# Designs tried in a protein design chat: VH-VL binders against Flagella basal body P-ring formation protein FlgA (flgA). Part 2

Target 1, 205 residues: Flagella basal body P-ring formation protein FlgA (flgA), of Buchnera aphidicola subsp. Acyrthosiphon pisum (p57418)
Amino acid sequence: TVQKFNFFDLNKQLNIFLKKEYPLNEDSIKIIIHTPLKKNIYCRKPDFSILSNTHNLGLINILLTCSKQHYYLTVEVQSEGEYIVANRKIPRGTRIKESDLKILIGRLDVLPNNTYRKKKDVVNRISLREFFPLQPITSFMTRPFWLVKVNQQVTVIINGNNFKMSSKAKSLSNGAQNQNIRVKTNSGKIINGIINENGEVIVSP

## First folded at step 1 (VH-VL)

Design d1 (framework fv_dupilumab)
Fold by ESMFold2-Fast, scan of step 1:
Structure d1 (fold): chain C 205 residues (1-205), chain A 121 residues (1-121), chain B 112 residues (1-112)
Amino acid sequence: as target 1 above (205 residues)
Amino acid sequence: EVQLVESGGGLEQPGGSLRLSCAGSGFTFSDYAMTWVRQAPGKGLEWVSSISGSGGYTYYADSVKGRFTISRDNSKNTLYLQMNSLRAEDTAVYYCAKDLGEWYYYGMDVWGQGTTVTVSS
Amino acid sequence: DIVMTQSPLSLPVTPGEPASISCRSSQSLLHSNGYNYLDWYLQKSGQSPQLLIYLGSDRASGVPDRFSGSGSGTDFTLKISRVEAEDVGFYYCMQALETPYTFGQGTKLEIK
């Protein structure tokens, strides 16, 4: 009941496991095993697991369980795809325009964590630092452009199944379009809603 | 003010060791890849080694691979080059440089003043 | 390894006249992202190198507009429209497409 697997067969099984675990296009993923494996390994049924709670690109640790044997593998998961960079030098505090951004194709696994992959997610945000040309832009480098500011009086629109009502309330935080926000009425009641394009808070019961 | 300040150079015998340091200030150190470039007396520029912003990826010239180790301590804003098994051909001015990109090594826009390493018997 | 070849290696120029330096790579420096990974550096006597041009044609901060980079693939040119006394020094091209990163031999620009 002991099966003998060569390195090639084990590598094939590992590749199948990793492609199933990652949400990326299979054609864009390249896998490199850094931990040497013996070519003549006896294994009944190989079982793989990623030793972290996150499926990161780059260097990852994998546990291979083969019957009563355990192997710790260091694997490099390379991926290529589109990502967003600055098209020019952008000063701190700038509201980012589409012309300030460029789409590049390259290695995703060597980029900073939380690098943006779509222009729509960056446009109209405020830069928190100076950006340099071709610098990848991460979510930590930007903040939303506020349509509503903390302590601002805002119009609250309550849309019921068969009624509509508007009132005034004070915002408890800063908020951008399409973001959830809490507001406080004159009576002291806290209401949750979504900011529309006019800076109004929409509440759907 | 964005600056790089180098230290650690000197005279050493063949087979000896030296550790170069490069202190950065005026920028977010961990956001930029860093590079070491050397220049032998009367010769041109030669790339030695580069390291990613996180320190997770390192690259070396074939002539120094296995002998030199590049590293960084982002909490101290400092880049290092540990040079072991020194040879006469390692004699050069060593420059620390900040790359313009965070993960792609291009456009060295800020350079240190250089530190001289002399390997002689 | 990618080999970078510069020409000329010595360039005497009369002040106010244009100058150009050629850089050829043994293989294409054009990446699929559309950029040529070629930089130009200037080293003045007794000084550290300074960046002039990156990614083929983008001028570094503070570099005068009389400096320009052009070319694609394997053939690149650095042009100075009107040479000034402060432009004297060694000019180096460098490929940053793949490791090991390699410099050209250097071109000495000097006043006649």
Scores: ipSAE 0.000, ipTM 0.439, lowest interface PAE 16.6, mean pLDDT 83

Design d10 (framework fv_dupilumab)
Fold by ESMFold2-Fast, scan of step 1:
Structure d10 (fold): chain C 205 residues (1-205), chain A 123 residues (1-123), chain B 112 residues (1-112)
Amino acid sequence: as target 1 above (205 residues)
Amino acid sequence: EVQLVESGGGLEQPGGSLRLSCAGSGFTFSEYAMTWVRQAPGKGLEWVSSISYSGGSTYYADSVKGRFTISRDNSKNTLYLQMNSLRAEDTAVYYCARGYYDILTGPYGMDVWGQGTTVTVSS
Amino acid sequence: DIVMTQSPLSLPVTPGEPASISCRSSQSLLDSNGYNYLDWYLQKSGQSPQLLIYLGSNRASGVPDRFSGSGSGTDFTLKISRVEAEDVGFYYCMQGLQSPYTFGQGTKLEIK
């Protein structure tokens, strides 16, 4: 037989659906239904979908399909957790240090989009604007610190069979630590490597 | 140039209403908490109301709860204070100020202030 | 509600001499995050207030280094190392720990 879901079952299924759609915040998610389901509802083959193009926190629109019937719901997705703020006033163009950052605990759904959650993702990036103390830091407010700039002469370290060799090449793009980069040798050959912490390009066969 | 400009003040009778506006320019308005502070003639500063940078959290002094409503329109870089059921004790210069925001404690550190707009409530 | 109490209420100072203003809160302003939510503001005659110090001890942008804030919990001090004529006005402390947010009653700094 086809499983029937009553009002209470549907609320449980909605919670399961939303925690699956928001996995990074699963343990801290609180769901508030602003468009209540009717108490006498019975649903065959319930299916939920998010009508917005993004899985944002806060107010979202959800479509519930019950076989041949459709219900439109407005739901608020609240989340609490750790986020990164500036520990001091940071001028524009500053390379961010760990001491410049502080972890706070609070409501994530009211924070600006793309607010950083871990210090490691912010450390060594460049501020694109002035930061104020306790201001949440977003990915839009920072850029990678370029260890290699386009057209820069770089040291290429080649790890070959039973040997290591270094040579010079010209970078074809900007690059930060651990990023893949293409370089052009004096012979005109283009090779791919990974930028290390010293701005050297590591090439392994 | 970073600035805040208030408007909407005037003379009103007790029980009347006024709507104050505060226009921001020269900075990213949506990144700051906004606050209304008033000062009665010859008296000190009194905090009235604050709003978070997104508008999701609002705060009110006990004397204005239920009568005043703070709001903001980030697309217009404008802060509002709707003042209903005005009393003679609401007579003051009303300043708007931008501040930093902590999600747990609210607004702090008001570093830019407007020139103020005068509200007089008398019969 | 947190009550903020300033002393003295009137402070006459000779130019070049130091000045200090005390601010006491009815409960601790030290948050679990390690910050004291206490700001200091200056209002010169006929002007809007201006921020001097935020979060207990941090000088606002453009504020001379002769101004300093100190203290923790319930007792806070604003110090001016060498008072200048332009420092005349009313000084206010304010707590930002919890709503309703409250100012002290103000201290009038005057030149002798």
Scores: ipSAE 0.000, ipTM 0.447, lowest interface PAE 20.2, mean pLDDT 84

Design d11 (framework fv_dupilumab)
Fold by ESMFold2-Fast, scan of step 1:
Structure d11 (fold): chain C 205 residues (1-205), chain A 123 residues (1-123), chain B 112 residues (1-112)
Amino acid sequence: as target 1 above (205 residues)
Amino acid sequence: EVQLVESGGGLEQPGGSLRLSCAGSGFTFSEYAMTWVRQAPGKGLEWVSSISYSGGSTYYADSVKGRFTISRDNSKNTLYLQMNSLRAEDTAVYYCAKTPEYLWFGESGMDVWGQGTTVTVSS
Amino acid sequence: DIVMTQSPLSLPVTPGEPASISCRSSQSLLDSNGYNYLDWYLQKSGQSPQLLIYLGSNRASGVPDRFSGSGSGTDFTLKISRVEAEDVGFYYCMQGLQSPYTFGQGTKLEIK
């Protein structure tokens, strides 16, 4: 068949497609086309599709369909932004403080999945392993600090419009601040409430 | 057509200041990183500074860090280079350039260059 | 900083003959994904530079097939299969791996 030069138009259409699939947000997005569209391709109605099941960062494969011809393109979607690393050596089992953390700006697409992006999401969590300086911290490497432990006797505060009552109950699970938890009273009644900053269970209408 | 046009060059004394501008047209200016490259008379190319598509990240050569400031106004499709504390060694043709089409929001490489504007620093 | 070294610095060629320019970097330009951040530029007399090759081996739009780039890591080559009169000028390699971005010193290609 006859192939005609139309490199600029195909490149422009590919980039329009990519900007639509990866719109700009808080993070800086950079897109590198590693398999560029070559000279001597004539394409009246190009169609682009991502071959991955999800729109991920990093290397992705794109299929260009031009009539019955297929071209496979490799594109790298880079993302830059803030992420959290350890500012010092953090031993396993440590309740993480703000001073233990440092914000770095760099490539997000090469970081481990679920790397934290903000200090507030890491502060007061417990390290599940030892961290070394500059090591990125992921959500899989931490757990909530338990304010309430399973079978612990806890104070239940019942807040009504015109009253406030407190009583004791046993927690049926571990729980962190702002987490919903179930507790069992001495009468055997099960109550749902939210753990406050003092480890008390708040029950409201 | 994709075009970059520099302006603002001229003659200045050591210790003086100049501001260069680079007007972009024919492309979506706000979606590309921009770069300044200079060339002293009879010498090779030297990278000076780059700025990300949003203006959120800036990069400088060691020789100009602390003296030059790169900035952009995406509403005016214009790139700037504020040059303070000029030295004789800053004498050069200054080119602005945009990142290649294969790298929309990156800061690497240059596929379209302006015509250049001449900066002369002498007594 | 990454230092870029070109050879030869002066390259006289007869029209129709091949030409080759080497570029070496002081450290690898290959990233963890297998991409070489090495570009080639041509500057003709009195003109602005123009992009020839990006990411090691990819020809820029509008660049004739007689130009090709090869190499990986620290050793790169720009080849012109058949030199034409219009190819006269200065050729520069550039690393885009990390700031500060750096150019080679340039190679002057001229007709014998």
Scores: ipSAE 0.000, ipTM 0.432, lowest interface PAE 17.2, mean pLDDT 82

Design d12 (framework fv_dupilumab)
Fold by ESMFold2-Fast, scan of step 1:
Structure d12 (fold): chain C 205 residues (1-205), chain A 121 residues (1-121), chain B 112 residues (1-112)
Amino acid sequence: as target 1 above (205 residues)
Amino acid sequence: EVQLVESGGGLEQPGGSLRLSCAGSGFTFSEYAMTWVRQAPGKGLEWVSSISYSGGSTYYADSVKGRFTISRDNSKNTLYLQMNSLRAEDTAVYYCARHDYTFYDYGMDVWGQGTTVTVSS
Amino acid sequence: DIVMTQSPLSLPVTPGEPASISCRSSQSLLDSNGYNYLDWYLQKSGQSPQLLIYLGSNRASGVPDRFSGSGSGTDFTLKISRVEAEDVGFYYCMQGLQSPYTFGQGTKLEIK
């Protein structure tokens, strides 16, 4: 059947679809449709889908399906918000402190992918390369600070009701605070636990 | 065969409310955008409000924003205009109109006979 | 808001003579796809409005070919090649490009 659409109604439906697909910071998202919708597009219900493997900001391709007809739309998703930059020169291998970071407000869609947006996600990580002042920091530029290293002998603490036991075990991988880790005991058993702030492996229900 | 019939007009006091209805017949109501247009005595046509075929998008004239609500029930083939906080200047004949399925936006090819709203103390 | 201005406001015509009504918009009604969102309506005394022309130049179903619409952007014309007695009434242009949709003030066509 043929369905008449007001051109502005169809554009509004597209905007609603895109804000639903980009739920973070809805008030800071601006959508610009570069491929104009034709006035002679008719369908009963529009079906929108993003052709990208990931939901990226910037230029994206949208597929509009109306019954058996397909339309390819180019849309620009602009976003403004807070993001994290280096407050000073940070040498490679540095454990990042809060004072090393600065929050800026600007266009997110022109930043490198995976740029951090909150200080708490960057603090205590290790820089994998040198950072320059005002440089955006991405997750690819940092790694966790390892409290436990692979093959390290670690203390395992077993917390039970009304008792606490400790033993030695060898770590099977690197691990940071609050991460789950597998360790091999002296008797050869493999146990899962969580790394605490002291690099000890906690085992409890 | 293809018809639009308005109802619900009448006399009301300033500050009062009225609900207009527009019943469609002889066509697939759910496939058309719908519009309310009014005409004050001795004056020209004034667009009031429009609603998309699905009801997902609504548009209002600045003079009625916040006071009037356009809606539709496609299962009943009926368009509505809820008018609150009525003013003397809302006195007019209210027409409902269908947008021609051949073209976008306008081209209101079928109109109702109109229903009269009088706001007076 | 887009303002629609018609001229003349009163148009007396002798039967069989041509008539022209102008409509000007305060901004372009032409979109990127080449459509002009300008309609013409006729309202006869005591009757509901009826569609004459849609999207600038397209005659509505059942409208005689003596009616024609022309123009683009901001200047539009409705022309009646040979006026008949039944053509008397108020003629309105309307822009459908963007909300709020707006009508011209109307032109009264009457027989001399």
Scores: ipSAE 0.000, ipTM 0.420, lowest interface PAE 18.3, mean pLDDT 82

Design d2 (framework fv_dupilumab)
Fold by ESMFold2-Fast, scan of step 1:
Structure d2 (fold): chain C 205 residues (1-205), chain A 122 residues (1-122), chain B 112 residues (1-112)
Amino acid sequence: as target 1 above (205 residues)
Amino acid sequence: EVQLVESGGGLEQPGGSLRLSCAGSGFTFSDYAMTWVRQAPGKGLEWVSSISGSGGYTYYADSVKGRFTISRDNSKNTLYLQMNSLRAEDTAVYYCARDYSSEWPYYGMDVWGQGTTVTVSS
Amino acid sequence: DIVMTQSPLSLPVTPGEPASISCRSSQSLLHSNGYNYLDWYLQKSGQSPQLLIYLGSDRASGVPDRFSGSGSGTDFTLKISRVEAEDVGFYYCMQALETPYTFGQGTKLEIK
């Protein structure tokens, strides 16, 4: 009896799997399989899992399960796209402006995993280190700009139905615009509110 | 203050092994690529190896490929150079240095350690 | 490999006079991003190297303004407008465009 040989296309199946695992990169992914596979693999329902603790681009290890057989694959996941670098020297503690940033197009898999890809995610954040021209900026190298600092006296605005009341309170933490924050009044009461664009704490009953 | 301090140098026989360490302080270690540079007695500077801030990318001079391994432990703020199959020509002062970028391209080694001496002699 | 060639190898200078060191690379150090990946380092006797200039012309933090870097592509120059006694040592150019990173042979600046 002539047996039908159903060679599954490993590159095709891996592309489908990895585009689901890397949704932000799905249109730019190129996959290179470094592990040789046996010619006669018949796999009707392959199951893939990434063995890394993180979804990193570059060299990764993948487990392929076909029925009761397991295959360990070394795969290179390449991606190309836009990423953000410093356009000039940025001192530590600087509130980053759009003019301080430059968009480059290149291989994302050779960059840190948390490299910013859009200027809007970097603008108005504070640098935690000194940046030099062309250095990729990652989320670990910046922090939010604090409109409110811990122990700062802040204005609390209570917006009720047909009334508005303001008072002073001490902030219990640092906070940026639109973030939730806890403040302590002179009476000792702790209240929660949201920081507005002026560094005021808005409370809605 | 920002500083790097090397240790682990010494005298070893050809074919032996040494492990160098470089401890960083006063800065966020993982934000910087790190480099080993050596200088043989009376000679100029020679690049040995570099490692990205994440530790995921490593680069070696041809003279040390397969014998030396660069690594880092960002939780300990420490850079390492494992030197195997030592040769007389590996005799040098070894410096660690931080680069301005955590990732390629690396440039601007702005902070250097004091150096640690490696002597390979029978 | 990119070869870095420095000239002169020995540079005797009278204090207060200017000094100039040239560095030539075997291929262009100008990246498509518009920057030249060339650094300059100074090593004083018995001390670790120190960064003077990065990306061709930017001065490192703490480096006096009497030091300047210029050039593009394959030809680079380090200039000291007025040499001081503390400037004695070996000056090295280094390319950081691609691995392996390579240094020039070094230029010994001496006071005469």
Scores: ipSAE 0.024, ipTM 0.568, lowest interface PAE 7.5, mean pLDDT 85

Design d3 (from d1 with heavy chain D99E L100Y G101D E102F Y104S Y105G; framework fv_dupilumab)
Fold by ESMFold2-Fast, scan of step 1:
Structure d3 (fold): chain C 205 residues (1-205), chain A 121 residues (1-121), chain B 112 residues (1-112)
Amino acid sequence: as target 1 above (205 residues)
Amino acid sequence: EVQLVESGGGLEQPGGSLRLSCAGSGFTFSDYAMTWVRQAPGKGLEWVSSISGSGGYTYYADSVKGRFTISRDNSKNTLYLQMNSLRAEDTAVYYCAKEYDFWSGYGMDVWGQGTTVTVSS
Amino acid sequence: DIVMTQSPLSLPVTPGEPASISCRSSQSLLHSNGYNYLDWYLQKSGQSPQLLIYLGSDRASGVPDRFSGSGSGTDFTLKISRVEAEDVGFYYCMQALETPYTFGQGTKLEIK
C-alpha cells in the first residue's frame, strides 16, 4: 500500500522536484548533485524541500524527509545566459547609451545580484558610480533619467474627445518617460498624467 | 553515441529560402547550447548563429541578421536554421555543433558532418 | 567585433619536430571570472572541425597530451610538441567572449 523508493527512484524524484523548483526559461540551467544519496536506500513517501527562504543560484541545501529519516543534500544550481557589462569606462552621472554596453554569455550564478540581462533595461539610465570595461551593470548602481524634475514647469497636454489643450503646470515629483506623475496647475488643481518622450505630461479621460 | 546529423541543404536561387535541420542523439539535448558554423568553398570557418539550451537566447553574425532564424525543438532533439533572402555569399557547408561543457566555456566538442548549401542562378 | 589574427598562415613541419601557432585578439578575451574565452579547432581534409583546446588551455576529451594551449588576454599560442602525420590540417582559433563569435583565418599545417 505504500510506495517504496530505492536509490534509482529517489534520484528520479529529486530530478522531478528540481525541475519544478528551477523551471527552464530564457536561461539554461544545469544542476550538479555534490552530496549523493547512499546506495540501497528504501524510502517511503519522500519529501524534498529547499532549506533557504529564497530560491537562489549556486550551492543550495536540500532536505529529503523519508518518514522518520532525514538526508541532507548539497546541489549546485548553475545558470548560463546573457548579461550586460560596460563596453568602456562609464563615468558616474553618465546617461548610458547602447554603445556603452556589451552583451556577454556566462554563468549567471556567479554574478552580482540584480545584474541586468537586457540592454533595453539599461539604455538611458544614469550611472550612479563609475563602471570599468567588462564590469557587470547592476540595477542598484543606476537610476532613471529624469525627464521632469520636482518643481519644474512642464507642458501638460490634455486630450479630450475631439480637442487637444496645452497648459503649464508645476511637477510635484521627479519623473522618467512613461511614468505617472502629479502636477499642480496655476489655479492649484492637481492633475495626474503620463510623461512622454519630450518631457510633456499627457492627460487623457 | 553522441551524434549530430544535418539535413536540408540543397541548391537555391538568390532570394530563395532553405531550412536546415540538425538531429541530436546520445545526450540530453536541452542541456546544451547549439551553434551553426559555415565554411565557403576553399575558405575558413565562419560562425553563423547560436542558441541557448532553453531556446530563450539567440545570437547571430552580422552578415545573416534579419535573414536567418535559429530555433530548436527540445522535444524532438532538433536544431533548425531558417535561411531567407539567400545570397551567393551564403554558399557553404553548414555544420551544427554542441558545446563541450555548458559551464566551463564555449567549446564545440561534437560536430555534424555538414550539409551543403549552394546559392546560384 | 573582435578580430582574431593567426600566424603563420602556412606551417610546413618535419614529422617529429615541434610546431607553434599564434592567435591574437583585437580585445582582451579575459573575463572578470578569470577565464580566457578562446578555443582551438582542427579540421582535417574532408572532415568536420574537432575541438582541441577550450578556455585557452584546457584540453578537450581524447586530445593527445602533445597539444597544449597557453596565453592570456590578447595573445595565445597552440603548441604541438612532436608533430605526427595525422596532425595535418587547418587550425583555427575562436573567441567566445562576446557575440558575434569570430574565428581566426586559419593556419594550414602540412608535412614537409
Scores: ipSAE 0.000, ipTM 0.420, lowest interface PAE 18.4, mean pLDDT 82

Design d4 (framework fv_dupilumab)
Fold by ESMFold2-Fast, scan of step 1:
Order: sequence, then C-alpha cells, then structure tokens
Structure d4 (fold): chain C 205 residues (1-205), chain A 122 residues (1-122), chain B 112 residues (1-112)
Amino acid sequence: as target 1 above (205 residues)
Amino acid sequence: EVQLVESGGGLEQPGGSLRLSCAGSGFTFSDYAMTWVRQAPGKGLEWVSSISGSGGYTYYADSVKGRFTISRDNSKNTLYLQMNSLRAEDTAVYYCAKGSYTIEYYYGMDVWGQGTTVTVSS
Amino acid sequence: DIVMTQSPLSLPVTPGEPASISCRSSQSLLHSNGYNYLDWYLQKSGQSPQLLIYLGSDRASGVPDRFSGSGSGTDFTLKISRVEAEDVGFYYCMQALETPYTFGQGTKLEIK
C-alpha cells in the first residue's frame, strides 16, 4: 500500500528535498519558505522539483506533485561563499593570470549568473571584455586560450602499449588543453583526440 | 553612449506624493545596482536609496524609510523612486546613478543623470 | 552610521600648484577583502557629480593622472598634483562599506 503523507510529513519531506538540492559543502546556505504548504494537504507519492534550473539561488519556484494534483511553492535561497573578481583593470583579449584575480567572500544570490567560484577555472582563459577591479567574472566574459587554432597543422601522437607514432594533421576547430578535438589527415581521415599541454593531439586506441 | 535621464520632479505640498523615474540607455540595465542621491539647495550630497540589479534587495536612508520606495522595471530600463508623505526637508535635486555589479560590494558610481528638482513647500 | 569628515572645507589654490583634501571616517573602511570602500566625486557648478577615484586609489575612466587617491582604514587623501581652472568645484568623499552610505560635507576648491 502506498503511504499517505500528512501536512507535517510533507513539510519534513520538503526540507529534506531542499537540503539535498542545496547541501552546505563550502558555502553558507539559508533557506526561507515564502509559500508554506497548506494544513489540509494529504499526499500520496509526493514529488518535489525545481521548476527552473536557470537560477539556482534567490527566489526559486518549487513544484509539488501529489498523484494528479500540483502545488506551487516559492522559496528563497540565500547563499554566502567564495567567488572570483578581477584584482585590477584587465583589458579585453588578455590571458588571465592568477595575480589578476582575487577571491572575495560574500552573498552569491546577488551575483550575476555563472560567476566563477574558483581561480583555477579562470586562470589562463582569455577575457572577452574589459574587467574593472572587484568586478565578478562570469563564464560568459571569458573563453579558453586556444593552444590549437582552426586549420592549424598539429602533431598527432598515437600512444599504444609498445609503440608511439606521430603524424601531422590539420585541426578542424579551435581547442584548449584537455579538450577533445577533431583533426583531418592528408588522406582526408578524421581523427578525434585530446589536446595536451604542448598543443599536440593525443590519441589512445 | 551610456546615459541616465531623470524625470518626475516638481512642486508639491507637505504630505503630498511624487514619483521619480530614471531611464537608462547604452548598457545592460539589469546587471547594475542603482542609487538615488539628493542635494538640497546649497547643501552637500545625501544618499537616499539603492537597489540591486535584480530588484530583490533595497536599502534606504533612515530619513526616508517608510515614506519612499525604490523600484525598477528592467524590461523598460527604468529606475523609480515613489516619494510619499513629502516634507519640506525633502526639497532637493534628485540624481540617479549607476553603481557596481553587486549591491553587496558597492562602489564607483560612474554614470549620473542630470537630476530632477523636487520642491516641497506650503 | 559611519561619519565622513572632510578638511579643509574651502581650498583656494593658485593654478599650477598642488592641492590636497583629507577625508576621515569614524570607523575603518577596509573590508576583509583588502579594499577600502571609499570613493571621491567632483561636482562642478551646475553639473551632476562625476566619479574621480573609487576603492580608495583607483582612477575612474577618463580622469587625468594628476588626480590620485591614497590612504587606508580611516584616513584618506585626494591629491591634485597641478591644479587647473577646470578642477574648480565641490569634492566629496563617500563610503559604501555599509548602509547608510554617507558622504563627507564637501570641499570647495577655488582658484585664487
């Protein structure tokens, strides 16, 4: 038989759902429920979901599905943690260095979407715009530094247990370190590989 | 060109109401925290209110708290200041200004409107 | 509330001479992130305020290098290395470390 959940059980399940979706990890998280569950809700097979994945913080709409019934709840997720800002004026087209970045601690729910949280994710990327001191840096403001450019002749290294072969091919796209890339040989064959730190394409059979 | 243009000022009696508007152009309006600053005749600058880019967070000077409401309509690139229960002490030129990307770390109001005059007298 | 105190309130200067304006805060403006949340603004007669310096020492876009900001914590200075006629106006420091944001009372720079 399917267990029925009363009001207090549903409220407990909502809190369990929210704790699972917003674990404390390295960030401080505070959740405020603005639209509480009604006292007279009895639910068979409760299911909670976040209506939109576009915004993970701030005002979030939660959908509770109870068999054939739908309930809409609003919660506010406040978060405080580390994020990355520019430590100086960074001109457009600059390859970002660690010294160009600063870690701040503050409220994440008021920051632009996709603000970087770790320096390692920003270092060695290229700025797509000018940055000003203390400006939060988002993933939309940077691009990977290309170790390989489209139409560039690259060295392809095929590594096997007892052999190493190298050849030349033309890259079909831009690519950064550790990215998968497609290259075209002189014979017209297309090979997939991973770009190493030297801009070589590594293929493992 | 990045620009802010205020409107809505005028003459009002004590206890009256006015609504100021500030239209932004040339930048992504929703990305920036916005501020209202006023200046009484012959006096210095006084901060009035600030709002986050999303509109979710608002801050007020104690002298206007409960009487003024800051808001924004990002779809119209417009900042508002609803001024209720006006007092003679509210007589000033009101400026809107563009601040930093986040209200938590606020600095550098680099774009200001030309100001709109509010006069409260009987 | 953080109180901002400027000195002098009136500053007559001969063109080409240096000028210096002091700003003191009633509590430290140094955030744990390492920055001082102090801005300097200039308001010329009949005009809107304009940003000169932000975060204690960074010049705003288009501001001549003769303007510089220095200081940390509670004591800040705005310096103009060689005053020009166009520099006449009221100078204001402002803290934005915490609400309510507060301005200094203003310094009137005048040409002798």
Scores: ipSAE 0.006, ipTM 0.555, lowest interface PAE 10.1, mean pLDDT 85

Design d5 (framework fv_dupilumab)
Fold by ESMFold2-Fast, scan of step 1:
Structure d5 (fold): chain C 205 residues (1-205), chain A 123 residues (1-123), chain B 112 residues (1-112)
Amino acid sequence: as target 1 above (205 residues)
Amino acid sequence: EVQLVESGGGLEQPGGSLRLSCAGSGFTFDTYAMTWVRQAPGKGLEWVSSISGSGDNTYYADSVKGRFTISRDNSKNTLYLQMNSLRAEDTAVYYCARDEGIAVAYYYGMDVWGQGTTVTVSS
Amino acid sequence: DIVMTQSPLSLPVTPGEPASISCRSSQSLLHSYGYNYLDWYLQKSGQSPQLLIYLGSNRASGVPDRFSGSGSGTDFTLKISRVEAEDVGFYYCMQALQTPFTFGQGTKLEIK
């Protein structure tokens, strides 16, 4: 009976795996292994997997499968970059303005998942909860601003070659700017179009 | 009124399965991370599992990992805990709670709790 | 795993007097942005737990100002400046820094 030694360094293989899962930009990502692999583990065909549906930053659990053995490892993925926070208290139901937002540079791995990285992705959305100053804003805490509501009478603009026609129709759903929407005309006809910034439905033949 | 209501508890044999549900009302369900906490009779609180608002990130206590699965259906405002391979040690009142996540973390500040549902694992 | 230890485990108090509960973590809970990922919960007999303090020192909505949380790193204190009859129950600290999230063993506050 002899102790099983790794012919190749398993810690080296783990680092290679992590670099592939988290593209290492030395300006933004640092990885710390909290449970280093034991030197006496022999693993001919190591298989690493992250025990989550999506890749997370911060403390993550990694499963190492070696033949019939399973090992659970903890690593910390630290990332730095730009992210969006509230510049002031934003009440629930508010249409977010650029002046309500601030860009900070800091640790991304301690932020809530799906924290916005660019102001343009947050501006003009509606807050679904109260935000406090310096609180990161996530995509799950906002919804699109409805320019058109279900059963609302809307203007339909049909743009053709050398002509522009407008008519009235009733919206069949809620819709935000740049979303495709279905509307029903007074004649009962259903038309598909895209909502513009004025809440009008644009149809291109 | 903001509420969480658990259901699905009951008596089960060791090795059996139960599915717990937690129905949310009075708030925008998918903007909150959710957590299951249990309490064995006469004992303290024990964290079981947490799930992000989107459902993309899940976390488990070591004692339940591989046996329990947390999930959510945001279209139904409902949180679930699928409990497989039940053990006597899983006997407890199970609470669901929402995580406020004020400032920079998602999984702190459980400000709303359900009434609890009792799970008894006995032969 | 981070181990949370509370003291005392039993705390008899005369109404109107102050009370203090200690919570110690086996690892520092001070992390990004200077936050301590430590919450305090109260569970009254036959009821669900309720949030008192989050992130070390922030009072939850509806919690009276006689409750305060303090401390940093590994040593934390929950203080009640003037105990009232309604404050009876089990108090738990909880670390929310890393999984598995862990609770202290609980402190029973009771009226003398």
Scores: ipSAE 0.000, ipTM 0.463, lowest interface PAE 13.9, mean pLDDT 82

